Miniprotein binders against Uncharacterized protein C1840.07c. Designs and how they scored, part 2

Target 1, 306 residues: Uncharacterized protein C1840.07c, of Schizosaccharomyces pombe (o74480)
Amino acid sequence: YFNVNQLFDHEFIKVFPNFKGNVEAKIKYPTVVYAIGDIHGDFPNALDVLSAAGVVSPVFPHEWTAGNATLVQTGDVVDRGPDTRKLFRWFNDLHKQAEKHGGRVVRLLGNHEFMNAKGDWRYVHPGDKASYPEPSEENRIIDWGHSGEIGNLLLSEYNVTYKDNTTGSHFMHAGLSPEWAYREETVNELGKELLSHFMSREKIPEYLEDFWAIEGPMWYRGLAQLSEEEACEVALNVTKTLNVNRLVMGHTPQFHGIVSRCEGRILLIDTGLCSAYAGERAVLRISQNDTDSIVEAVYRGKIVKL

## First folded at step 12 (miniprotein; from x1 with A41V A85L)

Design x5
Fold by OpenDDE base, fold request of step 15:
Structure x5 (fold): chain B 306 residues (1-306), chain A 118 residues (1-118)
Amino acid sequence: as target 1 above (306 residues)
Amino acid sequence: SPEDLLFLIYLIEELIFFVERAKELIKQGKYDEAEKLLELVEEEVRFLKEEAEKLRKEGHEEAAKRVEEVAKKLEELIKELKELLEKGDYEEAIELLEKALELIEKLAEEIRKLAKEE
């Protein structure tokens, strides 16, 4: 008896406080979750792989085609490429389309979104800036602020982490150290507070300093860079703490395609799909039934079981 | 600041990824793609110089000097690398990228030690 009440995170209760009904969420099996890593302003390559995976139409206006599936984008939509505004709008529109079919698009924050909110634009592509009407720089500052289109999306529609209880999968941009895994329940609120402080150009409060550190949730690469033995020890600890089967993250480039570590407990899905990196274009697909999951890397013309 | 070290460490990690990828692309005969990665490497090296100047302003003169020295050496190596690629000297280009990796990895170790002492 999966108590469906635990699957409805606190957000659903906030939207429907008076819904006393047993939402028997008929988990329609199979449940399918797609995930795409770092895009870095490259709409053509994102479209190519998402269409190859059957998530969107290859034909304009590139409509949602994945029915009741979940798509997770793990952050780093901005920087290195010109299509930033187009991508943010597209993912927002795709979510609205997906909802009509019982699906959703989960949008997560990467370190590059936080950097841009802070006003660190070191990686902003000239074409991104040029996408704004003149004065382009000033209009982009407004857009990434509290009153802007992108700024409002980041503050209202984005999280740092997503736990898909049906597939037993945790999604985030970088990763959780064991210490942060114990604090996972605070990560989304801390991330939102930090984002707001950055947009206001305020000094980071002391209690957020560890969040915005190299071992913090937005930067941690231990699950990607540690030895197999050490990474597996960390992953076992973190998955146990979070009560999940697998950890999915981008942030650390895997130019040869999606990498599975620790017998599928770690999935690294940043494949450098942006044309600037000349990596592989890949989408993770998890298909879950009552007992088993199939985990696959989807490329154009190739599917690899992970 | 912890933030300055954060970005410095990030830049160093990115440099390792991009140099390794460039080396692999050259080995695969994907020279045009390798050139794109070298553009990213050049950008990161410029940012390393900027981070070195921030460290200096914060009073970390020794660390700043070390980062600046490495960044300058990398700039020289990148220039030589581009010349080798233009000549079609791909074996020598790979050797030069390996030297660049060694230099960056040594810097990474030094910065990680510094970060633990703070």
Scores: ipSAE 0.851, ipTM 0.930, lowest interface PAE 0.7, mean pLDDT 92
Fold by ESMFold2, look of step 12:
Structure x5 (fold): chain B 306 residues (1-306), chain A 118 residues (1-118)
Amino acid sequence: as target 1 above (306 residues)
Amino acid sequence: SPEDLLFLIYLIEELIFFVERAKELIKQGKYDEAEKLLELVEEEVRFLKEEAEKLRKEGHEEAAKRVEEVAKKLEELIKELKELLEKGDYEEAIELLEKALELIEKLAEEIRKLAKEE
């Protein structure tokens, strides 16, 4: 019940040309899903690419402009850059705004969120810590715990995986091995349990050890790092098991842009967009109607079919 | 332990990503960005030393010593890389980054074998 024509005045389109492209895509393809990978504390770069894609306004207060679309953020918002609190608050606010337009912001957990929740702060940027009043370390511990602003968001609003049945797309931070794809229905609950154990500084219970392991859901890089042939064998297995057309993941950086493998079954969307990595800034866009889908990488001022 | 090997493998993979990216940035003439990325490499090398000590405490003395040896060599290579970049000796900097990659990749193979053993 939202009138799409309200989103497009001529002065806004002059400044933000990709916004007009989003209108045209919506007219032709009523379902649109955007995905953005690892941000690592870089609000300016996340704003730059999301505004270039027409998902948010480049003008303060940087509000939602994607109508009833879905935005998926695939984790690793924290670490290496300073803007952690701003980013978590921003995505939460964008979700509330999106709901008013019939859209949504799906937020997923990365391995760095788990590390921060367990108190492993080896990658925390000094500016992140400095965003808390003194004693800043103690206040950050509270913020990432069961009673904190970030901790409560992680427990209530975040999942490990997201399956979008309309586009036939599965999203997560790292990736699923065939073994974990077979039990994908358990992954979100196991992730929540592990997160809670970490916030309580509890030892990992035995039944969660394989979850928090190199082949587990928060770490698995096989779909990105195996040979094309081997990765495609895994992807054919996993997509069949999950009944999806494609697997979208971050975690393994692709510094030159979004990478497609196995005839589009594997989409690697971590482009190292934070300034610390100096990678390309990109957003995945999946446009869907009853019969077709278009999968694209959206860069600053350029859109590339995948 | 499985978690200690998890983080060691992660660190080694991150080093490969960052060193490969630094080499590419230098080839593109983006020297300031390469220098910033080398600061991340330095940080990861310091974490390698921490993981080596954890390996030693768990009884993996030879693996710990090997990781420490690689970390020390990487520290020396990073110091030389910074000097080469300051002087504008970019071809030699690229060759040194390739040497660092060979060292890291060999360590990765050794550590992955250890992880399979456990």
Scores: ipSAE 0.839, ipTM 0.925, lowest interface PAE 0.9, mean pLDDT 90
Fold by ESMFold2, fold request of step 15:
Structure x5 (fold): chain B 306 residues (1-306), chain A 118 residues (1-118)
Amino acid sequence: as target 1 above (306 residues)
Amino acid sequence: SPEDLLFLIYLIEELIFFVERAKELIKQGKYDEAEKLLELVEEEVRFLKEEAEKLRKEGHEEAAKRVEEVAKKLEELIKELKELLEKGDYEEAIELLEKALELIEKLAEEIRKLAKEE
């Protein structure tokens, strides 16, 4: 037996409430993947839940503390909140820090990133715009374009989907219908092509119209909104097609916390954590060893098995 | 166009999420949070009116009228909601949010049917 409480005083645990649990999980489960859903420009709330989960330090400058773990951020970093630039830079820095420990930060595109790239700024918070020097609108256009800091990150570091073979988990922002699951190998390239067209202010070419549609990869909500039985039929099809155990997605808010459907095959991790939505703040944690996995929702001060 | 229907469906779904959440917040006594969320609802209703104009230009006059009618009713309901919250008439505010939700859900059914026909 190993009692991690003998390693840390009570005051350390108050500052790092999930540090003890992370050490115990690492000893028994060497592979750990965290996932955080829609952030919508709220750096303080993202910091709150990621630090509570032990992924980042609660102390400035809020660096990576998750060792060789993987953090997946499932898109919709932008809009509704003011901290867009800070968040994109922060996650990029966290990835660089994680790499030094054998970890990584996987960053995925949400529909709101595509909307911003195409110039649809209907949801942009005034504080986001104000973060740019004058002329702020022109500078934001540049930043979200082919030559900008955010635009370059989106083109070089972001995908639509992420398949983690070690945990048997598939991550994306919105969801895959069975049709798009069959074509999953094309999704990341099509997403990159669409993003580039949008940055150039070009009309959607015909071959991408089904991609940018209500049942396409950036918008599909069937796994979240269909009845339990219908959603489970889709999930059984999609997990078999993708050869994974579970599908993790944001996009469809679950204001009371992370929701599991279809015996854990569907994990809905958008909890509306930004202050504009006043939803719960949660991070998904998947802990894996050779024989099994533990899938949990991590809140400040509480961990719930899913 | 398909993209205009995409955004219309998205706006309607977002309205459902926000109105239901506002109702929950009021039931929990989180009135300041509910009022802030209603400001987002107002923005979504404004966008809904813009989408109605796009539907009209695309030849969907009857659907455009329906969307515009619901948007105008929602604006009136939101204004009344803000007054009820200011006065502390929380049970009445919940009832009004339920009425708003019924309007939005009915519109959602109509627009999803239109999307299937296309």
Scores: ipSAE 0.835, ipTM 0.922, lowest interface PAE 0.9, mean pLDDT 91
Fold by OpenDDE base, look of step 12:
Structure x5 (fold): chain B 306 residues (1-306), chain A 118 residues (1-118)
Amino acid sequence: as target 1 above (306 residues)
Amino acid sequence: SPEDLLFLIYLIEELIFFVERAKELIKQGKYDEAEKLLELVEEEVRFLKEEAEKLRKEGHEEAAKRVEEVAKKLEELIKELKELLEKGDYEEAIELLEKALELIEKLAEEIRKLAKEE
């Protein structure tokens, strides 16, 4: 809250000496939400696009510059690249910085975070393992466990879904089928339970089997892969059920840039931004005013209205 | 297991994405980037073989055999593809990628049918 009263007290009194009214000009700052998709251990590319979007400084220590905005990262920070630990720490630090300015960093879980928690390291980059002190593998196991730095972050600071009520936007890694949309209120709890079971190397309980399935919240690609007609039908159902205007997700690569489907009801923001995929580096920006949302794909050197 | 099918389907989808991307990169003249994508394809093909072995151990011999057959064919195609890229035979390379896509898509259809029957 910039108290405009302190700046206007001296000059405004000169121009309007008889104005006894506290003009609390509530300058409604527009609500801005940024979203970045799958990063896969590529700090340089994440930094490049976030700095281009004005979310962080391009200069070390890469401080938060987005004021009271929200940044959403939709999961898949780990795998394919070496900068996993750096990215997790950076996003945690950015959140703390953002909070000082009335902003926040929302951190969501992807299927790759769950896989790593389970001990499926098939996609772990050698540089990620090497980032740990020796014995590197053992230290990484600890780090991804209940007592580890990353493990604790995942269990305490991460969710599966985020609903931004101001912009009317729902964020998650993969997506919700119509069936899971009716169960959306349980998804974060179920995800945390599953994550804990994976970290403990326990067998998945029967009631979590549907959660960890191809049409489940961590894997569902229907909103990305169905025909435009079918995807729009699903999206209409899901947005109605969730009482939102749009669904934002990563997980399904869009190498040509951010894709809008169903007239902006579906936003696919995984652009394969990591160097391994050689995709486009993009950040979604939603700016909300009192009546409308402006939805944009932000690239280095261009902004595309969606 | 439902989990084994999950990873198998995921691997197949990833293969489609990477092969399509490699084809696009070649068409754009981005050959170095295409070669990097082919490394990812090779990795996914190795994982397909591992998933085939899991399926076999679980008693799904026919499915395992089919996945293994496709994985072996893809390995051969990738090897040939790398040779073509080295020679600068980019048109033939694109044709091989299209053949690879057809093989993967056929496998995807077969696995989707199996998943509905379980």
Scores: ipSAE 0.871, ipTM 0.937, lowest interface PAE 0.6, mean pLDDT 92

## First folded at step 14 (miniprotein)

Design k3
Fold by OpenDDE base, fold request of step 15:
Structure k3 (fold): chain B 306 residues (1-306), chain A 117 residues (1-117)
Amino acid sequence: as target 1 above (306 residues)
Amino acid sequence: SEDLLFLIYLIEELIFFVERAKELIKQGKYDEAEKLLELVEEEVRFLKEEAEKLRKEGHEEAAKRVEEVAKKLEELIKELKELLEKGDYEEAIELLEKALELIEKLAEEIRKLAKEE
């Protein structure tokens, strides 16, 4: 990476030889944030769209290619498809690769990760179970526990929410009601506590009951399902409370592609990417400069400005 | 209750999948529609399981309603598959619309129950 700062210093000094000021021409490169919604154990489709967006190489070993960008995955990596272990490992490896380039991979928890941690495997694909050495079920229980590879990743590397201050964007799996927006600062800790209790097969403490409810952070669909008027009122309240410009979430399928509501204040990025849903393969791309943001839905062979 | 949480989730997922199946049929994407119907069948099985949990928790009336709807949906799905195999796509769409009406009515009833708890 040619530090373009060195070139600007030389030209500026030539034009203004008496300028003793450190013109740190911070060439602010645009900040780029990618986001991908629900994957549900489908590595081929995740790879297809992420490679089309220029986030990863289409060629094995599918290395990070997005430089200093941030990739956010909004949860629901598990269930419905076989590639769960492969996806968790891949996202962890991609994060390590991204860090070498000044980028990162933000990994968020979905309701399906919590369900699996609890031992609710109703949606676990047979191929996921079969990916473990025999006894496969017992080995999967261990893997999703406190001592397991996936369990340790969830407890150490995953959050419920991510706030990107540069783009003014809040990311999570489901969404925040106005009441939970006032408590946003507690959500990640509460999520980790709940996850730990589920892994231990402990009863949920009373103070976590509201977190694991239909209007709670892991399940709330109001921003996706309310009327445009009501959803915009909620979104205005929540974005004001969080001091952000937009709310990005998965969880609620948008089979026609990424949906923008309330003039871009709500972005719904679960497009049913998994082959089981026959939805669209899409990645959200936010490009932020000092004054403006460009928000786009990236598909293979098509880019739509949102 | 946690049981109502999963029940509401299952009902919402059913609505999404039935609506998507209907759309896919309208688009002539019959193979993809069949995949969505497999998801619908799975969710209907889970509805029966959740109904049994509700019964065990003492919610007999709610459990009975969920079971009744689940059984009707199973019958509708069976008929729907037969219609798709015959190429009776218009009738298949009508049947999916009936399924949606049943599910939406159940959703309203369960949401009301959840607010009363």
Scores: ipSAE 0.859, ipTM 0.934, lowest interface PAE 0.7, mean pLDDT 92
Fold by ESMFold2, fold request of step 15:
Structure k3 (fold): chain B 306 residues (1-306), chain A 117 residues (1-117)
Amino acid sequence: as target 1 above (306 residues)
Amino acid sequence: SEDLLFLIYLIEELIFFVERAKELIKQGKYDEAEKLLELVEEEVRFLKEEAEKLRKEGHEEAAKRVEEVAKKLEELIKELKELLEKGDYEEAIELLEKALELIEKLAEEIRKLAKEE
């Protein structure tokens, strides 16, 4: 009677924490989408949970290991932690590696990316600034602008929302009110326009003011903060309008793990994984075949059905 | 306005962090709680900055209220750090509950102001 975890507990778990689960999911469910929420500059913690989920290698240089799967990162890569540039480069490299296997890394904008682009650096970690050569502030301004490495990535590779038709799942950083769900087809272009205005230090045009507002796509928390009944009423409206089965969002921290509301229509995946928040480290996994889906929270050493 | 947007955001962040700090102390994770209190201090400093912007926009009564709460929160955080250093964890939890009451009352007041515009 053999218990592998009992004999190789720490080393085995670090190397093969979810190996069986990933293989079983792929055999029965050929389409797999992973999602990771707010990272806030914490490369070690992002690596820990993504490698535990089998998305990336735990061994340097931590390359893509998820085959033709999709990884969605729902924004707020910047601020609080020091590893901003490393993280943006890493996810860009992971996308290129994933493409070689028919997979992809979908990268979405969080409100903190917009804040950094507009020059609101109140949450920038000193180590982030220190990653630039002197004069570090001037070089960071350039990097987050129209001609910078990060700025160009944000304008060319990032969207506000992602709709995955195979799994019937909609992803974004904050959330959509019913009003904004009705206008969802405009959200990505409006986000790009706002980002460009911010990078140019331009005043927000009047037509973008409701986008950059507490009820707008980069800030809306109703699906997370309303009562279960009220949030579910919103989610039923929004999922019907978008023709999806579920809404996946970060932005509102859930320190104990991924939270499901409204019979799985609302998935809150910001678990405060950065060390500054001391929350759980989790990755969402959606496994899909022609008739069924399985929605799971992946932790180090544990997978929980949602 | 954008200043009300960030003010609401700061207040919600404060609620998240104070509740988390209380939970960490109850779990015996005192070092993590102290690190999180540094984030709370930072958010309180930003409250003062947003109050100054509100004053310049002509919302003098709201600005004074935000400043009053920010100052009281600064005093509470300083006392919290002293209690944690002494190992007076139950008193620290009670003080965090008082801080949360102040923040939630401010949240109600600011949401009301946002509705008036």
Scores: ipSAE 0.831, ipTM 0.922, lowest interface PAE 0.9, mean pLDDT 90
Fold by OpenDDE base, fold request of step 15:
Structure k3 (fold): chain B 306 residues (1-306), chain A 117 residues (1-117)
Amino acid sequence: as target 1 above (306 residues)
Amino acid sequence: SEDLLFLIYLIEELIFFVERAKELIKQGKYDEAEKLLELVEEEVRFLKEEAEKLRKEGHEEAAKRVEEVAKKLEELIKELKELLEKGDYEEAIELLEKALELIEKLAEEIRKLAKEE
């Protein structure tokens, strides 16, 4: 019996002053969805911002602190940084912890996860390889394969898209063109099939070629790169097709922080948080009740309403 | 083609990183800018590798163009590092702007090629 009244212990509020604001907000907004973009093997920066947002403890073992909230990670956990294995394990453990509190961690695939599954390791940090016992490269190949720890996680626990019906938000790594929005119901299955083919070092079947294209779900940047007018037209079409209010994605770096386009219809949450990019450390927070939502970018020491 | 996919991606990444490096210099964050330049150098190396794939696929003109741009970028990056070491930050920004112009022009050329396939 976790007595909810013990969480009101005055000492806990002293250690986590940002927790008070979160408790009052939780009463008014019972549904909270957090989202974090591209991490690229940087555990310290991921921990920093997630702890600042009140999602995890800043103290080891960095346990889940967000209660019944949903955390979405939009892919690109691998490459550029050394902490890949640690991050995959941590997100899996956080999900198990979150479930005990009625929460969850939704884990999505980025193009870098697919590239690594394929055996394109051009961006793999030396420290990632070195994290495996010798022979390190062979052990990493196994780990990213069908029988590996990471490979099994990707095939069993990861999707390409996530639709949060409560907040009316669609999450994915890159984005959907209007054409792919009509096919959204197939995207997760196609992504899993492609991932499996890559892990097996099989040639991509013809029917998956469009999926693994520049305008495809893993690479599409139109919502980030098109003019405001054109991007808003696309976003309006896609959100209508998907029956959502907003599209949340990483993949396209926003080094100045989370970007809102089209009056909040597009949320770009890749802020280059990895130390290699020297970007901003940000987490998206959507707080929802039956009538209203608050969309915020959460930084260490700053919250920006979007 | 998968080769065009990665080429376009590399070009986009180059734009992001060069723009970020320029911004970091403007902010006086020179150490962070230097780290971004390391990423730019890596992407330029990969750009050469993608050019060689294009050549093997029979896109000789495109491959040559990508290689030419990659070589120019390597020269610019070298000069840029020297300027940063000297504290010539204004000139460094000008070189990054030239680099962006080169990359953007290449991006236009490759996007045109991709539409013709």
Scores: ipSAE 0.873, ipTM 0.940, lowest interface PAE 0.6, mean pLDDT 92
Fold by ESMFold2, fold request of step 15:
Structure k3 (fold): chain B 306 residues (1-306), chain A 117 residues (1-117)
Amino acid sequence: as target 1 above (306 residues)
Amino acid sequence: SEDLLFLIYLIEELIFFVERAKELIKQGKYDEAEKLLELVEEEVRFLKEEAEKLRKEGHEEAAKRVEEVAKKLEELIKELKELLEKGDYEEAIELLEKALELIEKLAEEIRKLAKEE
């Protein structure tokens, strides 16, 4: 008779606080997808919750520990906090490490990444700008442009949406209205084109105006802000159109933790984890076997079924 | 059109931050509330900048309304800081409720403008 508790001792669990729980979930549910929402430049808080979830090591250099799992980061890595460059590099390194184990880090664009690419720096933390050598503003412009380290990552490694067929889950930063769900197959290419136009300081061409609008993919908050009944009507439409079981999004902060709406069809994972917002720190975990899914919010010290 | 986008976003952010600040004060997390209110001050400054953009787009009535709300919010934030320094937390919560009423009313007006467009 196999007993998972016999694999690990007390001291091992103290170093890796959620390792035991992750192993137990993997045995019963071999496919696991994690998701983390808006980080806003706060490396310590992102590290805290990702290590608590067992996705990365709590010990420097904080490498990938999630095996063949997928981690989805749903955008808004930049602004409000100072650790922008460190975070972009860290997630890129985690992806490379994950690939060696059959896993991946899926990185998605938030509206703040687009704002930074277009030169709208109203929310940039002074420490972010100061991380560049002088002349720091010019060097940051280059870094976020077509030839920069961050700019190249955004153009080559980032998408607006991610559909995970293994778990039947759709991920993005803001949300899709029914109109945009109908056009979902166009969203990632349109996002890449808009990002390129912004990096070149070009006027938005007419065909992208609906994309960069309040009801467009980078801004839409209807799934979070409509009444439960109205949001559920939208979610039923969108999940049917996309052929998924659930929609996962950040962008609209939920300061007390991950919120589930419409019997789990809507998962709001921006918990305001950066210190500027003082919100809860959480990671979504979706565990899948051939017949079932378990959807959970992972906090420091506890896991809550959603 | 893009100026209405950012204005709506800014107003929604103000709602989130003012509500959160009120919660933090109720929980006795005054340092966290103070930090969040610094962010609210920045957003109010941006609100005034968005009013000027609305005026340039020909939305004069909306621009005046945004400017009026921003000015009232500046006054409320100044009074709020004084209340927090004195430890008058119940009055600070009431002031945040007044601020929220102003912002939510503005949000309704601006969303209606965006839909009509």
Scores: ipSAE 0.823, ipTM 0.920, lowest interface PAE 1.0, mean pLDDT 91

